# VH-VL binders against RNA-binding protein 26 (RBM26), part 2

Target 1, 75 residues: RNA-binding protein 26 (RBM26), of Homo sapiens (Human) (q5t8p6r532to606)
Amino acid sequence: TKLELRKVPPELNNISKLNEHFSRFGTLVNLQVAYNGDPEGALIQFATYEEAKKAISSTEAVLNNRFIKVYWHRE

## First folded at step 4 (VH-VL; framework fv_siltartoxatug)

Design a6 (from a1 with heavy chain R101T S105D)
Fold by ESMFold2-Fast, scan of step 4:
Structure a6 (fold): chain C 75 residues (1-75), chain A 122 residues (1-122), chain B 107 residues (1-107)
Amino acid sequence: as target 1 above (75 residues)
Amino acid sequence: QVQLQESGAGLVKPSETLSLTCGVAGGSFSGYYWSWIRQPPGKGLEWIGEIYHSGSTNYNPSLKSRVTISVDTSKSQFSLKLSSVTAADTAVYYCARLGYTYFPDWGYFDYWGQGTLVTVSS
Amino acid sequence: DIQMTQSPSILSASVGDRVTITCRASQSISSWLAWYQQKPGKAPTLVIYDASSLESGVPSRFSGTESGTEFTLTISSLQPDDFATYYCQQYDSYPLTFGQGTKLEIK
């Protein structure tokens, strides 16, 4: 259920902006900016796998920046 | 298969505006980024800019003050306007689609138009 | 801007040769690199994407590798149809940038 973002510009890497984008795919249970010590990283956790899968499969660029990368989180 | 075709005037006078249109057929227009790339005779490739089907644009900073890219989704086409042209703008202009293997890792050009030569001369 | 530098600028080779073209990025671009082939008077065509993935319909003699910021395009046994100019392109960040090109010529 966890997605990891990379290459989020610092000015866009804030809870409000990321929540506005990702909440449209489902219920967020956890949202961490600057994840893993990376100022351009973020962690997005959805309530369900289906919601996370919908988000990662979306054809919309995150916050209109197509260089923001969305990956399944690898623990 | 997707087909792209450039159209527009091949001769433009210095100081005027270069105007080109790219028509897209044979595939989905929505959900993709569409780009303009140019190549001066005997030289390399330069990315001009891109537009998402919704109208969001990104331009090469070197050209940003002179470039406008627009989209007409109902006609499956997008266009380029480059103002205040000089001889340095003489080039073959290509339209192309950005592809991806896994969305949203767009970045490579998977389909290209044939290119159209635009000469800037009096 | 990320600068892409290709070497050599001109490569002369014979049919049947194994040839390698190199592209170096001025900073890390991960695997976000494509290779294009351009024949005189024609649009470029995609050969390799994501540094090492072969585009559908492209002959298996073409391959790509990466090592840090250095990327290579290899043609294992050169055929007449392969003489062209080759360009690398990064898509790690804006603006998208191309290498200056490598002209692969006969002889």
Scores: ipSAE 0.017, ipTM 0.723, lowest interface PAE 6.1, mean pLDDT 88

Design a7 (from a1 with heavy chain R101D Y102S)
Fold by ESMFold2-Fast, scan of step 4:
Structure a7 (fold): chain C 75 residues (1-75), chain A 122 residues (1-122), chain B 107 residues (1-107)
Amino acid sequence: as target 1 above (75 residues)
Amino acid sequence: QVQLQESGAGLVKPSETLSLTCGVAGGSFSGYYWSWIRQPPGKGLEWIGEIYHSGSTNYNPSLKSRVTISVDTSKSQFSLKLSSVTAADTAVYYCARLGYDSFPSWGYFDYWGQGTLVTVSS
Amino acid sequence: DIQMTQSPSILSASVGDRVTITCRASQSISSWLAWYQQKPGKAPTLVIYDASSLESGVPSRFSGTESGTEFTLTISSLQPDDFATYYCQQYDSYPLTFGQGTKLEIK
């Protein structure tokens, strides 16, 4: 259910902007900016696997910045 | 296989707006980023900007104040407008598709149009 | 902006030669680099993406390598069809930037 973002520009790495983008795919349970001490990192957690899968499968760039990378969170 | 084709006026007067359209055939238009790239005669390539089928755009900062890219999904086409042109804008203009990998990362151009020469002169 | 420096600007070679052209990024771009081939009067075509991945339909004599910020395109045994201008392009960040090009000429 957890997605990890990398390479989020600091000016875009805020709760309001990320919530606006990711809430379109489903219900967010947790959202952390600067995740794991990375000022360009973020953690996005959806209520269900299907919602997270929908988000990661989208070809639309996160916040109109396609250099933001979306990964399944590991460990 | 995907085919892209540029069209528009080949001559534009200084201070006017350059307008080009790219038609896409032979594949899915939706779900991809579409770009404009130019090449002055005898010189290298310069990225102008890109658009997603939803209308979201990103522009090269060096051209941002003069560039507008728009999309018409019903016609499977996207367009470039470059305002206030000068002789420095004389170039071959290409449209191209950004390739998609398993990760939602874009960056390289896997299909290109044949290019259209636009000359800016009085 | 990330600056891409290509060398040499012109390379003269003969059919059958192994040739290498180089591209250096002004900062780290990971493996986010593509190589294009452009023949006179034609659009560029993709040769290599992700620094070392060969595009479908491109002959196996083409290969790409990376070492830090330095990237190379190698043609192991030149064919007549390979004489063209080659460009590298980074896609680590906006704006997308290209090298100045390397013209591969017949010797």
Scores: ipSAE 0.071, ipTM 0.772, lowest interface PAE 5.7, mean pLDDT 88

Design a8 (from a1 with heavy chain S54R R101S)
Fold by ESMFold2-Fast, scan of step 4:
Structure a8 (fold): chain C 75 residues (1-75), chain A 122 residues (1-122), chain B 107 residues (1-107)
Amino acid sequence: as target 1 above (75 residues)
Amino acid sequence: QVQLQESGAGLVKPSETLSLTCGVAGGSFSGYYWSWIRQPPGKGLEWIGEIYHRGSTNYNPSLKSRVTISVDTSKSQFSLKLSSVTAADTAVYYCARLGYSYFPSWGYFDYWGQGTLVTVSS
Amino acid sequence: DIQMTQSPSILSASVGDRVTITCRASQSISSWLAWYQQKPGKAPTLVIYDASSLESGVPSRFSGTESGTEFTLTISSLQPDDFATYYCQQYDSYPLTFGQGTKLEIK
């Protein structure tokens, strides 16, 4: 259910902007900016796997910046 | 096989608006980013901007004040308007598709149109 | 903007030669670099993507490598069809930027 973002520009790496984008795909349970001490990192957690899968499968750029990378969160 | 073709007037007067359209055939138009790139005679390549099939755009900051890119998904077309042209805008204009190696990340141009020369002259 | 600098600007070579073209980024771009080939009067065509991945249909004599901010395109045994101008392009961040080009010409 967790997605990890990388290469989020610091000016876009805030809870309000990320919530606005990702809530379109489902219910967010957890949202952490500057995840793991990375000022360009973020953690997005959806209520369900299907919602997270919908978000990562979208071809639309996160916050209209296609260089922001979306990955499944691993250990 | 995806095919892109540019069309539009090849001669534009200084201070007027350059207008080009790119038609796409032979593949899916939806789900991709579509781009404009130009090349002045004898010089290198310059990225102008891009549009997602649903209409969101990104422009090169050097041209942003003069550029508008639009999309007509029903016709599998996208268009470029560049306002207030000068002789420095004389170039071959290409349309191209953005490809990707890791979905949904986009980056390189995997299909290009043949290019169309636009000359800015009185 | 990320500046891409190619060297040499002009490279003269003979059929059968091994040729190497270099591209340097002004900052880290990971592996997010493509190489294009452009023949006179024609559109560029993709040769290499992700620094070292060979595009489908491109001959195996073409290869790409990366080391930090330095990227190379190598043609192991030059053929007549390979004389062209080559461009590198970064896709790490906006705006997308190209190198100035390297013209590979007959010696």
Scores: ipSAE 0.064, ipTM 0.775, lowest interface PAE 5.5, mean pLDDT 89

Design a9 (from a1 with heavy chain H53R R101S)
Fold by ESMFold2-Fast, scan of step 4:
Structure a9 (fold): chain C 75 residues (1-75), chain A 122 residues (1-122), chain B 107 residues (1-107)
Amino acid sequence: as target 1 above (75 residues)
Amino acid sequence: QVQLQESGAGLVKPSETLSLTCGVAGGSFSGYYWSWIRQPPGKGLEWIGEIYRSGSTNYNPSLKSRVTISVDTSKSQFSLKLSSVTAADTAVYYCARLGYSYFPSWGYFDYWGQGTLVTVSS
Amino acid sequence: DIQMTQSPSILSASVGDRVTITCRASQSISSWLAWYQQKPGKAPTLVIYDASSLESGVPSRFSGTESGTEFTLTISSLQPDDFATYYCQQYDSYPLTFGQGTKLEIK
């Protein structure tokens, strides 16, 4: 259920902006900016796998910046 | 095959608005980003901006105050308006499709229109 | 903005030659670089994407390599149809930027 973002510009890497974008796909249960010490990283956790799958499968750019990369989170 | 075709007036007066349309045929329109690129005579290529089917746009900061890109998905078309033109805006204008090798990252231009020369002159 | 600098600006060569064109990014762009070929009066066409991937339909004599922020386009055995201007383009970040171009002309 966890997605990891990379290459998020610092000005876009804030809870409010990321919540606005990702809440369109489902219920967020965790949202961390600057994830794992990366100022351009973020962690997005949805309530369900299906919601996370919808988010990562979207062809529209995250926050209108297509250089932001969305990956399945690896533990 | 995917084909892009620019259209619009080839001569624009200084201070007026340059207006171009790109028609897309032969392939899927809605799943791609669509872009405008220009090339002044004897110069290199400059990216103007891009649009997605939702109407979401990104513009080159150097042109952002003067550029508007719009999309008409029912006609598989997208358009460029550049306001307050000067002689420096004289260029061949291309429309192009952004391709990708890794979804959802986009970046290179895999199909281009033939280009249309727009001259800014009194 | 990421500045892309190409060298040389003009390259004179003969059919059958091996030619190399270089493009340097002002900062890291990973492998997010494409090469285009443009003939006089025509639109650019894609040759290489992701620094080293050959576009479908492009002859195998074209190849791309990367080393840090330096990227090269090589034509192993130059053909008459290859005389053109070549542009590199980065797609690591906005705004998208192109090199100034390298004109490959007949010696």
Scores: ipSAE 0.119, ipTM 0.793, lowest interface PAE 4.9, mean pLDDT 89

Design c1 (from a3 with light chain S30D)
Fold by ESMFold2-Fast, scan of step 4:
Formats: structure tokens, sequence, C-alpha cells
Structure c1 (fold): chain C 75 residues (1-75), chain A 122 residues (1-122), chain B 107 residues (1-107)
């Protein structure tokens, strides 16, 4: 259910902007900016796997910045 | 094969709006970013902006206040409007498709239109 | 903005020569760099993407390498069709930026 973002520009790496983008795909239960000490990282957790899968499968760029990378969070 | 072609008026008066359209044929229009790039005579290339087929846009900050890019997916075309033009806007204007080797990392231009010269003159 | 600087601005060479064109980024762009070839009066065409990947249909005499923020385009044995202006372009971040171009001309 967790997605990890990389390469988020610092000016876009804030809770409000990321919530606006990702809440379109489902219910967010956790959202952390600057995740794991990376000022360009973020963690997005959805309530369900299907919601997370919708988000990662979207062909539209996160916050209209196609250089932001979305990965399944492993460990 | 994917083909892009620019069209629009080749002469624009100072202070008016430059308007161009790019038609796309021979491939999927949806799922791609489409860009405008210009080249003043004898000079280098400048990226103007891009649009995703759904209408989301990104513009070069140097031109952002004057640029509007729009899309018409039913016609497989996208358009550029550049307002308040001056002689510095005289250039060959290209439309191009952004390609990618690793989705969703887009960035290089894999198909280009032939280019259209727009001259800003009274 | 990321600035891309090409060198040399003009390169004179003969058919059969090995030529190398350099492009330097003002900051790290990983491998997110493309090279284009442009002939007079024509649109640019893609030659190399991702710093070192050869575009389909481009002759194998073309190659790209990277070292830090320095990128090179090499033509191993120059052919008449290769005389053109070459541009590098970064796609690490917005706005997309090009080098100023290197004109490869007949010696």
Amino acid sequence: as target 1 above (75 residues)
Amino acid sequence: QVQLQESGAGLVKPSETLSLTCGVAGGSFSGYYWSWIRQPPGKGLEWIGEIYHSGSTNYNPSLKSRVTISVDTSKSQFSLKLSSVTAADTAVYYCARLGYSYFPSWGYFDYWGQGTLVTVSS
Amino acid sequence: DIQMTQSPSILSASVGDRVTITCRASQSIDSWLAWYQQKPGKAPTLVIYDASSLESGVPSRFSGTESGTEFTLTISSLQPDDFATYYCQQYDSYPLTFGQGTKLEIK
C-alpha cells in the first residue's frame, strides 16, 4: 500500500501539494515529506492496495513534474 | 510512422499574438507529452513548453507569462499561443514529441515537425 | 536553470576522421542527456538518448559517453552525411535546456 517518491523538488515536497495530487486516487492514511532523510523523498500510504496501484499506474506526472519518480515502497 | 506538422500564420505584428497548431498523424496521440521548441535564425534551440494529452502544461519560466499551450485530442493536435510578440520572437517554431526509455521518465524529442518560420514585423 | 555548454563551437574535419564533441552540464543531470543532429533548413533529429543509447536507425559509428557532468558524442569514421550542427539537451529537470551547438564542417 505504500509508494515512495524520489526526485520531488523541495518547493513541491509538502504535505498539502502531495495530498492534493494523491487523494484523487484514494484515501491516504500516511504521508511523510523528506522521507528517510531525503529532502526530495516522500512516502505515500493508501488505505488499500488497489488505490496505490491506481496512483502508480497513472500516466500523468505527479504535480505536473514528470521527473518525480514513483516506486512501490519495499523496506 | 509518427508525423508532426506545424501550421499557422508566418507573419505576426509586434504586440499581437502568435498562433500555431501542430497536427499529429501515424501514431498514438494519447499517453504522450507534446512540446514546442523554437530557433531564431542562425541561433540555437529553446524549449517553450509542453502539454500532456489530458491538458496539463509545463512552460519555460522565461516565457511563462506569455505562453498558452492547448490540446484537442479529438483532432490529434495541440496549439501554441504566444502573446505580446516582439522582433525577438522571430524564429522557426517546431513541434515535437517527448519520448522515454523508462516510463515515466520523459525528456528527449524522438519525433519533430518540419518547422515553420514566424516573422514578427510591422 | 541547468546550463549546457558545448565545445568546440566549430569543428573542422575530413571524411574518415574520428571526431569528438563535448557537452558540460552546470550541475548533475545523471544520464539524462540527448544528442541531436541538425542540417541546414531541417529539423533536428535524435542521435543519442540517455547519454549513451543509440537511437534506432542511427549508424553505429555514433556513440555517446559520460563522466560526471561531462558528456561526449563521438563519430568513429566521419561520413559526408555527418556534417551538421550537433546539440546536446538535458532532461533532468525543468526547464529543458540545450547546448549552444557545435558546427561540424568540412576541413
Scores: ipSAE 0.045, ipTM 0.766, lowest interface PAE 5.7, mean pLDDT 89

Design c10 (from a3 with light chain D50E)
Fold by ESMFold2-Fast, scan of step 4:
Structure c10 (fold): chain C 75 residues (1-75), chain A 122 residues (1-122), chain B 107 residues (1-107)
Amino acid sequence: as target 1 above (75 residues)
Amino acid sequence: QVQLQESGAGLVKPSETLSLTCGVAGGSFSGYYWSWIRQPPGKGLEWIGEIYHSGSTNYNPSLKSRVTISVDTSKSQFSLKLSSVTAADTAVYYCARLGYSYFPSWGYFDYWGQGTLVTVSS
Amino acid sequence: DIQMTQSPSILSASVGDRVTITCRASQSISSWLAWYQQKPGKAPTLVIYEASSLESGVPSRFSGTESGTEFTLTISSLQPDDFATYYCQQYDSYPLTFGQGTKLEIK
């Protein structure tokens, strides 16, 4: 249920902006900015796999910045 | 099979606005980024900017103050306006689709228009 | 901006030769690199994407590799239709940038 973001510009890497974008796909249960010591990283956790899958399958750019990269989080 | 075709005036006077339109046929217009790239005669390629079908844009910072890209989804078209042109803007202008093999890997151009030469001259 | 530097700028070769063109990124771009072929008077066409993936319809003699910030395009047995200018392009970061081009010409 977890997505990892990379290359989020610092001015966009804040909880409010990321919540506004990702909450459109489902219920967020966890959201961490600067994830894993990366100032441009973030972790997005949805309540369900289907919500996370909807978010990662969207062709719409995160916060209108398509250079932000969305991956499935590796355990 | 996707086809792109550029159209617009081939001669623009210095200080005027260069205006081009790209028509898209043979595939879905929605769900893709559409881009403008230019190539001055005898030189390399320069990315101008892109637009998502919903109207969201990204521009090359070197051109951002002069560039506007717009979209008309009802006609499957997108357009470029470049203001205050000079001789340095003389180039072949291409429209292209950004492709991806796996999201979020968008950024390579999988379909290109044939290109249109725009000369900036008095 | 990420600078893409190609070498050589001009490469002279004969039909049947194995040729390699190199592209170097000024910083890490992961595998986010494409190669294009451009013949005189025509639009560029996609050859390789994601550093090593062959575009549909492109002959298998074309291949791409990566090693850190260095990327190569190899043609294993050069054919007459392969004489063209080749460009690399990064799509790791905004703005998108291209190499200056490598002209592959007849020896």
Scores: ipSAE 0.094, ipTM 0.776, lowest interface PAE 5.2, mean pLDDT 88

Design c11 (from a3 with light chain W32Y)
Fold by ESMFold2-Fast, scan of step 4:
Structure c11 (fold): chain C 75 residues (1-75), chain A 122 residues (1-122), chain B 107 residues (1-107)
Amino acid sequence: as target 1 above (75 residues)
Amino acid sequence: QVQLQESGAGLVKPSETLSLTCGVAGGSFSGYYWSWIRQPPGKGLEWIGEIYHSGSTNYNPSLKSRVTISVDTSKSQFSLKLSSVTAADTAVYYCARLGYSYFPSWGYFDYWGQGTLVTVSS
Amino acid sequence: DIQMTQSPSILSASVGDRVTITCRASQSISSYLAWYQQKPGKAPTLVIYDASSLESGVPSRFSGTESGTEFTLTISSLQPDDFATYYCQQYDSYPLTFGQGTKLEIK
């Protein structure tokens, strides 16, 4: 259910902007900016796997910046 | 599979607006970024801008004040308008699709149109 | 803007040769680098993406490598169809930028 973002420009790496984008795919239960000490990182957690899968499968750029990378979070 | 085809006037007068359309066939139009790239005769490639099928655009800052890219999803087409043209805008204009890889990236061009020469001359 | 510099600008080679062309980015672009082949009068075609991934349908004699900001395209055994101009392109950030091209010509 967890997605990790990388290469988020610092000016776009804020809770409000990321919530506006990712809430379109489903219910967010956790959202962390600057995740794991990376000022360009973020963690997005959806309530369900299907919602997370919908988000990562989208070809739409996160915040109109297609250089932002969306990965499945690996523990 | 996917085919792109440029169309539009091949001769444009200085100070007028260059207008081109790219038709897409043989594959899905939705869910992709579509791009315009140009190449002056004997020179290299310059990225002009891109559009997502829903209408969101990004433009090369060097051309941003003169460029408009738009989509017509019902016709699987997107278009380029470049205003106030000069001889420096003479080039072959290509439309292309941005590819997406499983290494989470897109920005390379996996399908290209054949190109159309636009000459800016009186 | 990220500048992409290719070397050499012109490379003369013979069929059967192993040839390598280089592309250097002015800053880190990770592996966000593609190579294109363009024949006279034709549109460019994709050869390599993500620095080292071979595009479907492209002959296996083509390969790409990366080391820091330096990227190479290698053709292990040059064929007549390979004489063309090759361009690298970064897609790490806007605007997308291309190298100036390397013309591979018959010796």
Scores: ipSAE 0.014, ipTM 0.737, lowest interface PAE 7.0, mean pLDDT 88

Design c12 (from a3 with light chain Q27R)
Fold by ESMFold2-Fast, scan of step 4:
Structure c12 (fold): chain C 75 residues (1-75), chain A 122 residues (1-122), chain B 107 residues (1-107)
Amino acid sequence: as target 1 above (75 residues)
Amino acid sequence: QVQLQESGAGLVKPSETLSLTCGVAGGSFSGYYWSWIRQPPGKGLEWIGEIYHSGSTNYNPSLKSRVTISVDTSKSQFSLKLSSVTAADTAVYYCARLGYSYFPSWGYFDYWGQGTLVTVSS
Amino acid sequence: DIQMTQSPSILSASVGDRVTITCRASRSISSWLAWYQQKPGKAPTLVIYDASSLESGVPSRFSGTESGTEFTLTISSLQPDDFATYYCQQYDSYPLTFGQGTKLEIK
């Protein structure tokens, strides 16, 4: 259910902007900016796997910045 | 099969606006980024800018003050306007689709139009 | 801007040769690099994406590799149809940038 973002520009790496983008795909249960000590990292957790899959499969760039990378989070 | 076709005037006067349209046929227009790339005769490739089917744009900073890219989703087409042209804008102009192997990262051009030569002369 | 530098600018080779074209990025671009082939008077066509992935329909004699900021395109046994100009392109960040091109000509 967790997605990890990389290469988020610092000016876009804030809870409000990321919540606005990702809440369109489902219910967010956790959202962390600067995740794992990376100022350009973020963690996005959805309530369900299907919601996370919708988000990662979207053809729309995160915050209109297609260089932001979305990965399945590896524990 | 996706096909792209450029159209527009092949001759533009200095100081005027260069206007081109790219028609897309075959596959899906929605859900993709569409780009303009140019190539002056005998030289290399230069990315001009891109547009998402919803209208969001990104432009090459070197051209940003002169470039406008727009979409007409009902016609499956997108257009380029380049203002205040000079002889340096003489080039073959290509439209192209950005492909993806891993979402949401886009980057390489998987389909190209045949290109159209635009000459800037009086 | 990320600068992409190709070498050599011109490569003369014979049918059957193994040829390698190099592209160097001015900074790390991960694997976000594509290679294109352009024949005279034609649009470029995609050969390799993600540094090493072969585009569908492209002959298996084409391959790509990466080592740090250096990327290579290799043609294992050159065929007449392969004489063209080749361009690399990075897609790690805006603006998208191309190498200056390598012209592969008959020796």
Scores: ipSAE 0.046, ipTM 0.757, lowest interface PAE 5.6, mean pLDDT 88

Design c2 (from a3 with light chain S30Y)
Fold by ESMFold2-Fast, scan of step 4:
Formats: structure tokens, sequence, C-alpha cells
Structure c2 (fold): chain C 75 residues (1-75), chain A 122 residues (1-122), chain B 107 residues (1-107)
């Protein structure tokens, strides 16, 4: 259920902006900016796999910035 | 399958606005990023900018003050306007589609138009 | 901006040769790199994407590798149709940037 973001510009890597974007796909249960010590990293956790899958499958750019990359978090 | 074709003025006068349109046929227009790239004669490739079918744009900072890219989804077209042109803007202009092997890995160009030469001259 | 530097600028080779051209990024770009072939008077065409994935319809003699910020395009047995200018392009960061090109010419 976890997605990892990479290459988030520091200006956009804040809880409010990421919550506004990702909450459109489902219920967020965890959101961490600067994830794992990476100022451009973030962790997005949805309540369900289907919500996370909807978010990662979206063709719309995260925060209108397509250079932000969304991956499945490895666990 | 997917075909892109540039159209617009070939000769533009200095200080005027360069205007090009790219028509897309043979595949889905929606759900993709569409891009403009140019190549001055005898030189390399320069990315100008891109537009998502919904209208969201990204521009090369070197050109951002002069560039506008717009989309007409109903016609499967997107357009480039470059203002205040000079001789340095003389180039072959290409439109291209951004490909991806899996979302979110956008960024390589999998289909290109044939290019159109724009000459800036008085 | 991420600088993409290609080496050599010009490569002279003969049909049947194994040729390798290199592209170096000024910073980490993961595997977000494509290679294009451009013949005189034509639009570029995609050869390799994601550093090492061969584009559909491209001959298997083309391959790409990566090591850190260094990327290579290899043609295992050069054919007459392969003489062209090759460009690398990064798509890790805005703005998208291309290398200056490597012209592969007849020896």
Amino acid sequence: as target 1 above (75 residues)
Amino acid sequence: QVQLQESGAGLVKPSETLSLTCGVAGGSFSGYYWSWIRQPPGKGLEWIGEIYHSGSTNYNPSLKSRVTISVDTSKSQFSLKLSSVTAADTAVYYCARLGYSYFPSWGYFDYWGQGTLVTVSS
Amino acid sequence: DIQMTQSPSILSASVGDRVTITCRASQSIYSWLAWYQQKPGKAPTLVIYDASSLESGVPSRFSGTESGTEFTLTISSLQPDDFATYYCQQYDSYPLTFGQGTKLEIK
C-alpha cells in the first residue's frame, strides 16, 4: 500500500501539497516528507492496495510536475 | 501507428511570433505528454517544452519567457508559439510524444513528427 | 541543468566493427536515459530507453549499458545503415537535456 516518491522539489515536498494531490485517489494513512533522509523523497501510504494502484497508474503529473517519480515502496 | 505532423509558417520575420501546430493521428491523444524539440541547422537537439492533454505545461527555462504551448484535445492537436524571434530561432522544429514503459517513467520520445524548418529572416 | 557529455564527438568505423559511444551525466539520473539515431535530413528515432531497453523494431545489434553516471551505446557489428549521428537524452530532471551528439562516419 506504500508508494515512494523521488525527485520531489523541496518547494513541493510538504505534507499539505502532497496530501491534497494524493487524497484524491483514496484514504491516506501515512505521509512522510524527506523520507529516509532524502530531501526530495516522500512516502505515501494508502488504506488499500487498490487506492495505491490507482495513484501510481495515474497519467496526471504529481503536483503538475511530471519529473516527480512514483514507485512502489519495497518492503 | 501513431503519426505526428507539424504545420505552420516556414518564414518568420525578426521580432514576430513563430506559430506551429502538431496534428496527431492513429493513436490515443489523451493520457500523454506532447513535446516540442528544435534543432538549429548543423547543431544538436534542444527541448522546448511539453503539454499534458489536460493543459498542464512545462517549459525549458532558457525559453520560458517567450514560449506558450497549448492543446486542443477535441482536434488531437497541440501548438507552439514562440515570441520575439531572432535569427537564433532558425531551426527544424519537431513535435514528439513522450513515451513510458510504466507509469511514472515518462521522458523519452517514442514518436516524432518529420520536422518543419522555420527560418527567421527579413 | 543536467549536462550530458558525449564522447567521442566523431567516430570513424568500418562495416563489421564493434563500436561503443559514451554519454556522461553531470549528476545521477538513475536509469532515465534514452539514445536516438538521426540520419541526415530525418527526424531522430528512438533506439534505447531506460538506459538498456531496446525499442521495438530496432536491430538486436544495438545495446545500452550503464555504470553510475556513465552510459554507453554499443553496436556489435556495424552495418551501412548505422552511419548516423547518435544523441543521448536524460529524463531524470527538468529541463530535459540532450548530449551534443556523436557522428558515426565511414572510416
Scores: ipSAE 0.030, ipTM 0.759, lowest interface PAE 6.4, mean pLDDT 88

Design c3 (from a3 with light chain S31D)
Fold by ESMFold2-Fast, scan of step 4:
Structure c3 (fold): chain C 75 residues (1-75), chain A 122 residues (1-122), chain B 107 residues (1-107)
Amino acid sequence: as target 1 above (75 residues)
Amino acid sequence: QVQLQESGAGLVKPSETLSLTCGVAGGSFSGYYWSWIRQPPGKGLEWIGEIYHSGSTNYNPSLKSRVTISVDTSKSQFSLKLSSVTAADTAVYYCARLGYSYFPSWGYFDYWGQGTLVTVSS
Amino acid sequence: DIQMTQSPSILSASVGDRVTITCRASQSISDWLAWYQQKPGKAPTLVIYDASSLESGVPSRFSGTESGTEFTLTISSLQPDDFATYYCQQYDSYPLTFGQGTKLEIK
């Protein structure tokens, strides 16, 4: 259920903006900015696997920045 | 398979607005970023900006105050408007599709239009 | 903006030669680099993406390598059809930027 973001510009790496983007795919149960000490990292946790899968499968750029990378947290 | 075609006036007067349209055929329009790139005669390539099929845009900061890119998904086309043109805007203008690899890494141009020359002259 | 510098600006070569052109980024861009070929009067066409991946339909004599911020495009045995201007392009960050081009011409 967890997605990890990398290369999030600092000005976009805030809870409000990330919540606005990712809540369109489902219910967020946890959202951490600057995840694991990475100022450009974030952790997005959805209530269900299917919601997380919708988010990672989207071809729409996160916050209109296609250089932001979305990974499964536990591969 | 995918084909892009630029169209629009080839001559624009200084201070006026340059307007071009790119038609896309032979492939999916939705789900891709579409870009404008220009090349002054005898010079290199300059990225102008891009648009996602939903209408979200990103522009080169050097041109942002003068550029508008728009999309018409029902016609599978997108357009460029560049205001307040000068002789420095004389160039061949290309439309292109941004491609991506196995894990989406948008940013290289996998299909290009043939280009259209726009001359800025009185 | 990330500056992309190509060298040489002009390269003269003969059919059958092994040629290498270089592109240097002003900062780290990982492997987010593409190479294009442009013939006179025509649009650029994609040759290499992700620094070293060969675009479908491009001859195997073309290859790309990377070492830090330095990238190379190599043509192992130059053919007449290969004389063109080559451009590198980074896609690590906005704005997308191109090198100034390397013109490969007949010696």
Scores: ipSAE 0.089, ipTM 0.775, lowest interface PAE 5.2, mean pLDDT 89

